VH-VL binders against Protein RESPONSE TO ABA AND SALT 1 (RAS1). Designs and how they scored, part 1

Every score and structure here is a prediction.

Target 1, 230 residues: Protein RESPONSE TO ABA AND SALT 1 (RAS1), of Arabidopsis thaliana (Mouse-ear cress) (o04515)
Amino acid sequence: MPNTSSSQSFTIFVDGWLIRHRYFVEQLMCASSLDETNRISLEEQQSLVAQFLSHCLQYYQEKFASVSLAGDNVFTFFCPPWFNSYAKLILWVGDFKPSLVFKLTEVSVADLTRHQKDRISSLKSETRRKEREVMRDFALVQQSVADPPVMLAARRVGAVGMVDGEETDLEEAMEVLKAGMAAAMNNADQLRCSTVGKVVEILTPPQAIKVLRTIGQLHLRLRDRDQERA
Unless a header shows other numbers, all headers, positions and changes below count from the first letter of the chain; antibody chains are not in Kabat numbers.
F, E and O are the ipSAE of ESMFold2-Fast, ESMFold2 and OpenDDE, as the mean of both directions, binder to target and target to binder. V2 is 0.75 times the mean of E and O plus 0.25 times the DockQ between their complexes.
[cut] stands for letters that were removed.
The coordinates of atoms that the task and the answers printed are left out; those that the model quotes come from them. Centres of patches stay.

## First folded at step 1 (VH-VL)

Design e14
Fold by OpenDDE, look of step 4:
Structure e14 (fold): chain C 230 residues (1-230), chain A 123 residues (1-123), chain B 111 residues (1-111)
Amino acid sequence: as target 1 above (230 residues)
Amino acid sequence: EVQLVESGGGLVQPGRSLRLSCAASGFTFDDYAMNWVRQAPGKGLEWVSGISWNSGYISYADSVQGRFTISRDNGKNSLYLQMNSLRAEDTALYFCAKGDTYYLFESGAFDIWGQGTMVTVSS
Amino acid sequence: QSELTQPRSVSGSPGQSVTISCTGTSSDVGYYNYVHWYQQHPGKAPKLLISDVSKRPSGVPDRFSGSKSGNTASLTISGLQAEDEADYYCSSYTSSYTFYVFGTGTDVTVL
């Protein structure tokens, strides 16, 4: 099978994924409308929620697979060239911060019950704790960049005379760094997925649709380069 | 004591319907997602369906999607499985299974199981 | 339906260690740390043996341990006892419409 670079494969995947994503966002918009003409049954709402969550999860799973299997430049995901300037400002370990979901929930849902609020509050606390853990791990990986093998390699970048074996050491060091970065990103992605999924489980289908609509729209906005011109 | 008790199994013809029930006791029922798992005779375990605490989120295996309906009554501490358009392949012991966490997401450990109720679909 | 792959059978003598593998994909076992193991004796309901790859519930002997590497999770039974003769199933959370996938099951025999 031609070694299509994992990066190319993922890019192809994302192109198709984005088409589906737009379609889902439109469906969520319609489903969240108060217009009676756009009302869907509870069962259909549940189905839409499930499908959209699966869709979102698929993105991160494919992302993980691409980084793990094909040695895609994990660094690209930490500063994605496909994100606009705004997105770059809010990036947390390669994507949106998981706890942002709670803010989005707050602005999207006005009729939360007390019980829902309590559960959301608890989940928020847990999510923030896990965010800190991810950040710690990520920081440790970043600090490793200053380790002697990497520093030596950096000093020799452009120097014609790498001594025999130094290239190997650098390659090994880079692989360790890449692996660490990939792991940190995976943990962050899992936390994103988990947070969204758990919030949805706390909410009713109509409430969930509103939140998911907001999240879906956000993803599109983060990738829209035309917004930089406005 | 935490307990799950399934009922409603029996012999039915293909194309018919059956409703399973699961009575829960010994725990706060609406704090946990509930699941149905089945096991065909001499075969392995197969997850069938799951429902969140407030019924807001429901999921089905592909094999039963569109035919089965999971529901719950938290006031009665009961889980249900409406099975329509039954097939021979649906023949199995059906277990009610409690999740170990509140969420279906990031879960999947079923810490309490019923004894199961047998469903036989045969002409 | 996608099942996790387990060996059909594993056997060992009393006191020996046996390992059961559970192989999935990068979308289930490889992606999540939500792999669980169940023990099922003949005519009985499954019992949770290991949760979240390596967590042992109360009442489960310490001779049962779980691990994961890549797309493969493993259950190790050390100090095999006659009472360990049973079917063992792994499961994993998955992002597909099917939230949970079970393994094909492994028959453990004590010789």
Scores: ipSAE 0.681, ipTM 0.859, lowest interface PAE 0.9, mean pLDDT 89
Fold by ESMFold2, look of step 2:
Structure e14 (fold): chain C 230 residues (1-230), chain A 123 residues (1-123), chain B 111 residues (1-111)
Amino acid sequence: as target 1 above (230 residues)
Amino acid sequence: EVQLVESGGGLVQPGRSLRLSCAASGFTFDDYAMNWVRQAPGKGLEWVSGISWNSGYISYADSVQGRFTISRDNGKNSLYLQMNSLRAEDTALYFCAKGDTYYLFESGAFDIWGQGTMVTVSS
Amino acid sequence: QSELTQPRSVSGSPGQSVTISCTGTSSDVGYYNYVHWYQQHPGKAPKLLISDVSKRPSGVPDRFSGSKSGNTASLTISGLQAEDEADYYCSSYTSSYTFYVFGTGTDVTVL
């Protein structure tokens, strides 16, 4: 099989996922535009929130399967082709920074209570700490690539062509790097999903729908290359 | 002392209803998600339902969806389970369990448990 | 409701190490680090033993440890003691953001 077959299959998954994403953004826009008398029940609003979060989770679960269990080239996921050029320049470990959700909450919700503000502030501080932990772990993985035996093997392969043993050492070192980078990206993705989920649970369903609408609209704009060039 | 005390269990006929209560003390009740977990005699643990700190988010096991209603009253430090249309398979010891965070869906280890209240559904 | 698979029973002599497995799927145990372990003595309520794969709550002896590899989480009791005789359950969330599942339970016997 081709080396990028799982990554190519994931790209096809993303196309279908974006179609479903547009559907959910429309549902969130509709639910957030209704006046108090016509607003759907809180149970129905909670269901829409859960469905959208599950939809977003499906993306990361398919990504995890493609990276961790299918042997894909993990480097593609650090600069994914399904993001437009602007989005690729601002990625944090292959996707948006978890703490972005706090800014999106501030612009989307006008009626936070003091209790909600305090809980969001606490979560923001903890999220920033965890972001630093992810970056520290990633730096440690990168440090292992700079080890002299790996660098020496890489220089020899490039200059001489394959010699037995040296190509195997480089391949083993690259597999260690690949595994470490995949683990770092998985930790980053789990922090992304967890942070959004925690913000949603601090909010009421009506407030969460407004935040998720904003998140959904932004992500759609930054991921569809054809639309972004119009 | 931190504790959870369940009540409202008993013997009922199939098709009838019961309301379980759980009184919490010794901690700030509205800082935590709350859950019901049941254990049929001689069997393992089964999660039944959970509710977020502000009641904004609620989840049910498939086996009870549409029949059971979880609720909480943060002013009374109390958790409730309204059980309608009871079936024989609902026979179990029902535990009240405290999540360790505000969150229902984000991990939510159950760090404090009540002693349980027995529900028996039989003719 | 899905279950996480555990062995029905394990046994060991005092001082021995025993390990209990908890096997799920790539959508629960394989994906989340939200695997928890509970200890339940006969006639008692469950007690949280390990949270988040490997975190030990205050008051839990350091002979209890947890880990995860692939779709399987493990609880290890190093230096088994008589009071460790109990039922043990793992738990995790499913991929759906809606359900919490327990493992099938493991009866630990101290010989």
Scores: ipSAE 0.577, ipTM 0.793, lowest interface PAE 2.0, mean pLDDT 84

## First folded at step 5 (VH-VL; from a4 with heavy chain I58T, light chain Y97S)

Design b8
Fold by OpenDDE, look of step 7:
Structure b8 (fold): chain C 230 residues (1-230), chain A 123 residues (1-123), chain B 111 residues (1-111)
Amino acid sequence: as target 1 above (230 residues)
Amino acid sequence: EVQLVESGGGLVQPGRSLRLSCAASGFTFDDYAMNWVRQAPGKGLEWVSGISWNSGYTYYADSVQGRFTISRDNGKNSLYLQMNSLRAEDTALYFCAKGDTYYLFESGAFDIWGQGTMVTVSS
Amino acid sequence: QSELTQPRSVSGSPGQSVTISCTGTSSDVGYYNYVHWYQQHPGKAPKLLISDVSKRPSGVPDRFSGSKSGNTASLTISGLQAEDEADYYCSSYTSSSTFYVFGTGTDVTVL
């Protein structure tokens, strides 16, 4: 039963994080408006971008810490209860697919230069390659469940009378699998962060603000339970 | 040949300003993030500042934040570091360092280094 | 900003293997795979030795290898040679106020 306490810690974190997130999204909305009254300096735009990226990074760092250090159940993050039904449909290894950022960029920014487009295209290809690698690693972890030690243990779980030590072996095997899943999720999270960060650096601050606004809004939508009624 | 050449170092008094330059050659300059890294005499390496390929983003170490300004001129294949309000602690060999990618974000491999320019801040 | 922790010095005989550790936190070495290693000879600029934990750039001998476990990255020099005598620095991306952090450096001596 000790695993319930660590899950609570991340949940508490997320609640606070979401408050800050809403604030950031509002700021990004204001900064992206065409209204001259809402124009902020380039320095302020850069600062806002940096702060928002840091904010997003904090989420995944805390997520990682909760699983790897606090011993939270990694399985919770593969189907988070805090995501709505739509979010669950688009989940890739516990969150949005990293390459989604490119689609969001396309819809958010209309004035990309040729050079930016070329860089984005290159980054997109790289990101997709890395996505495949993450999926491969994740698949390997899943396949390991079929390894003889785990299979033997699994066969015995349903059988009356596990021999002394077999329970321990199963537990150990499960821990290895959990660790593997955590590692895969961490890699995915890193890819998410990295992809967003790199896209931002290809873009000008005004362009980046538009993309980040879209990303921020998406995150809120994914967590909004009330959208299940629509 | 890929090369970075730093210049502008010298002896200055505390509170004064100095501008460092780095001339790049042998590679497409605007395809890479650029950085300044410094090394105090007999000490280790310290990242100072970084700038994105298009100057859209600049980053600074806490130790120099508000005092130093990194900039670049892609037309001249040049990187600059304006150092204001210099302190004794800023005494170091300053290296120009090329990033291995377009990006500063989560990319910290510096594959090309200059020979450095020495900055000495002393009363 | 806290530097990554490296041993001050490591020594070995020619042909031996030596390992340099680089210990950080869950906010740098432990979280990211953006750990790099640099070699610096006296009076020279640093040279990239290993990138992204284990990637070896062109021209770097295969006797140099990198790995990471938890919050600790490691550089292994196998078949130690006289020319390997130098200072070695690790670095990592970090989510702290500084984007990049270097290790304290390790002096490698060939006996």
Scores: ipSAE 0.703, ipTM 0.863, lowest interface PAE 0.8, mean pLDDT 90
Fold by ESMFold2, look of step 5:
Structure b8 (fold): chain C 230 residues (1-230), chain A 123 residues (1-123), chain B 111 residues (1-111)
Amino acid sequence: as target 1 above (230 residues)
Amino acid sequence: EVQLVESGGGLVQPGRSLRLSCAASGFTFDDYAMNWVRQAPGKGLEWVSGISWNSGYTYYADSVQGRFTISRDNGKNSLYLQMNSLRAEDTALYFCAKGDTYYLFESGAFDIWGQGTMVTVSS
Amino acid sequence: QSELTQPRSVSGSPGQSVTISCTGTSSDVGYYNYVHWYQQHPGKAPKLLISDVSKRPSGVPDRFSGSKSGNTASLTISGLQAEDEADYYCSSYTSSSTFYVFGTGTDVTVL
């Protein structure tokens, strides 16, 4: 009796997306090698960067659509089964922290100019501020359902247990929580995409290829089911 | 004061070329992505093209892809639009525009506009 | 070319409230909070009125407010004044190769 829920449909999407992701990682590795010998044009590098960013955006747009339809399954996206067990332990709002890209840039690019370093440093500070805003908003969503005074109203009348109105109020509170958590995750995902896009824009296309190669390789390995057998 | 001043518009026949310029002052031009937006007479706004701070990335609306080339000279605080193979439907007032953020990828909220330069493409 | 759909015209009396809709898709207005509004008086360059759905730039009166729900953003002008008679355009960041799309424009008339 297969489950055709929104989260199950997204899991099927991810399988296809990961096949395309492996292809892109291979292309990014090839482009990096060709750049070492000046055998790839700037236009080809720009095209590959655009294609890979579009591929990554497709994942998050499909995720957004799926989360909006998830109902009681919205929480699955905070600990997704399509990540391996190691990746699940380090998730931030259902995926990797946006500021991870700065560490990956540091590892991947050795030839940043002074201007690029200054811009990346400024962007890092901006990104950390926005990360704190996401966490604040998420905490406020949790607080909005933590004190259910509607359940206390029944005790004034002397009733025991939940009154029918209290069941409806709890259901409404849970819908508010689901909507708020989905919105928080979408904000986090957009910060992830925006931060990568801004880093790419600061970099030259050859530098961006190296960063995106590192991002792609890491994420492929952290979604690889074979790694969960350890 | 912050200013964007477009120039280079005029009357041109279909199939010909024209080059627009935009002179920027009053802000650090090198920090910002820059854009061209056009408005045909009596019509709405259409984004045409954008360029990153270091010219590393350029983007074009489908209607102008392959015919228009955006460029910039950060040493002269200037933005350019080379328009080749002009068509009647390219007739418009062309605005130079700056976003409220540094990046093309961020916002698209254009907080500074020039007054525009008119391009008329007719036989 | 994609465009965001706006009503062609909206009218209101001085002091009244008018609302302009801007309808896109799940790939632009429905996905991004990079939805903006511009005011354009005849013969003038557009002026940024609202950014990021609901943020008012410095100098924009409180009577202008923005919101969105699903694939539709809305601009509300409360306490309509004669100087509000202008064209209004929405815009959105998009996932397509074209980075930004504008709405079809709305002519606001103050009766």
Scores: ipSAE 0.733, ipTM 0.869, lowest interface PAE 0.9, mean pLDDT 85

## First folded at step 7 (VH-VL; from b8 with light chain S96Y)

Design s64
Fold by OpenDDE, look of step 9:
Structure s64 (fold): chain C 230 residues (1-230), chain A 123 residues (1-123), chain B 111 residues (1-111)
Amino acid sequence: as target 1 above (230 residues)
Amino acid sequence: EVQLVESGGGLVQPGRSLRLSCAASGFTFDDYAMNWVRQAPGKGLEWVSGISWNSGYTYYADSVQGRFTISRDNGKNSLYLQMNSLRAEDTALYFCAKGDTYYLFESGAFDIWGQGTMVTVSS
Amino acid sequence: QSELTQPRSVSGSPGQSVTISCTGTSSDVGYYNYVHWYQQHPGKAPKLLISDVSKRPSGVPDRFSGSKSGNTASLTISGLQAEDEADYYCSSYTSYSTFYVFGTGTDVTVL
């Protein structure tokens, strides 16, 4: 059986995940509607929020597992083939920027209390700080590409070949790089999940449903290839 | 001083109901998620339920889902656990536990505990 | 409910170091850095010893340390003292369905 790459395996997972995601987005849309016929109980709203958050978490957990096993394919996750061209322009460490959630909250919820606004503001500051930390770490990993083992190997490609032991050094250097990249991505993904979850807890269930709807819809748009033709 | 004090425990028959209370003092109550954790005699710790700062979200362990209800009154600095349809396996010391963060999820560090209140379910 | 796996008991002499392991899965201990450790003396409430894998709260001696590798977190007690005899529990955040899971607990005995 052809050894399916980790990225291919993840892609297969995402296809199934997207089916469920669409269902959840539809549910969130219905729950957020002003139509009395679509009103659900507070308990049902809470349940829907929890289920959707769990659904999102599953995506990143599976991604983490795949990235950890990806080897050379780890690079694919930074520019995923499952995103459209527009998405690729706004990607931050392989997905949406965590602080984007605050903008989405602002446009989704019009009736925030003063207290909620203050908490969101605080969270926003924290999230941005953590984003900078992730970026610093990621930058350090990127700079490691210029390290001697990698550069020496690059210079010798097509020339006299690698000297004994250099291949091993290169392999080791690449493993360190890959591990660093995987770690940075995981940190970024955790920050995404954390930010969404924290925002949700600041909000009431009805408010949260509106934000989650927007986030869910955004994810669908980022994967829709046909929007480039419109 | 930061303190949690549980009350309301006792002996009850299976199928009956009991309401636990926890009085909080020494900290801003509505800045933290609150939890109930129980410990059966001679057994380990089990998370039972958690509630967000504004009561907007409540979560339960599978073992108590549909039977227990967690609630809070921030004006009274109080946490509650309504326990219905009690079973023998619910026999435990019930602790009120303060989260160390504002948020219920991605925490799990309980920095303040009460002394617990004993619930015994027996025929 | 799934519990984190701990050894049933660990023992050491005064002044020695002991380590307690806490093994979970890639969905809890392996995924998050939200592993916490509690100390419980007989007849007492649990006390937080370590939060977030390695953070010590105020008042906790530096002889207590935490670490994590893969799906396993570890609590190390250096310079074991008689007062360290207690039950120790790890915990981890898991998911929106289960939220928190505790370890099975470890009885630490000072010989």
Scores: ipSAE 0.780, ipTM 0.885, lowest interface PAE 0.7, mean pLDDT 91
Fold by ESMFold2, look of step 9:
Structure s64 (fold): chain C 230 residues (1-230), chain A 123 residues (1-123), chain B 111 residues (1-111)
Amino acid sequence: as target 1 above (230 residues)
Amino acid sequence: EVQLVESGGGLVQPGRSLRLSCAASGFTFDDYAMNWVRQAPGKGLEWVSGISWNSGYTYYADSVQGRFTISRDNGKNSLYLQMNSLRAEDTALYFCAKGDTYYLFESGAFDIWGQGTMVTVSS
Amino acid sequence: QSELTQPRSVSGSPGQSVTISCTGTSSDVGYYNYVHWYQQHPGKAPKLLISDVSKRPSGVPDRFSGSKSGNTASLTISGLQAEDEADYYCSSYTSYSTFYVFGTGTDVTVL
């Protein structure tokens, strides 16, 4: 086998994953467009929903394996090369913001009941609170490497005449930062998956298929080749 | 007081059907996903099936897929399990269980259990 | 893996600490913090003892504690008492198609 790093291996994984993703988006589009006489059964609709959610989970579980288990460089995943330039400008902790799903639900589903609206409103509030918690934890990680002892070590490695022990201090500070950033990203990814799963559970299978179609289409557009750079 | 009370267990022959019921009280039943968990005599716990708050999604363990049907009646605060094509390995104490969150997805901390209803499948 | 691995039995004298392991995979115990512990006395329904790795529900004595490292969760009973003699099960969330998996169970004996 070639000497492929986990970051390079994950890029290859994403290529295969995107092929399957296009297949699923096509299935979601077909299922959402069928009239009542040709509509697939509710059992088949629920199966498609479960398969698409599992497909999406596979992406984040593979990312977790690459970053948290194999020790791949988490910094690459904050600005991933498999996203186009526009997508990189709007990322939140390396991917879409979890609360985006609520906007996508509003544009995809026109027939929410009052009960569903109330449940979605409560989930939206919970999700925004959890988003703030993720950002707070990330900020605390950044502060830990900006504390005077760590910053003093970083200054030492930049000064003329640095000694061996001071290089080790910076390496340890970098490892603490990497571990903290990986944990924050994993928490963000789990919130993404959790929020989509909970929205789907509030919705009927026909409604969920429309939302998942929109999510799937957006995800493809975040990976379309860059428009010409100006 | 929060309670779950199962009923409908009994002795049946292989290949026959049985319907379990679970009556809920003391909480807002239609806010929560509900679950069935079973325990064969002398063995461990096995999740069997779950249903979302509005019956929009039902899920089954592989061992019962295609044979069991979970349902609920939110007007009666009741959960049901229709068990068809019963086999000897379905012999177990069946519990009704409520999660500590509204959702079937990602929970699994079952904070309220019934006492169970025994199903025995033998010829 | 369709079940989480626990030791078949553990034992301890009153006042000792006992630890029960629960080993899964990087797709369940290693990935999620939705790892829970249940206590079951003979002839009784299971009782939720620990949720979300380490959270103690109201009414559960603080001698019960939980933790996780890698793919293994642990339940510790400090200050073992006679009433702690029971079966203990862990559980974890796993996937959208097979939501929950339980551990094999551990029989705790107080000597």
Scores: ipSAE 0.741, ipTM 0.872, lowest interface PAE 1.0, mean pLDDT 86

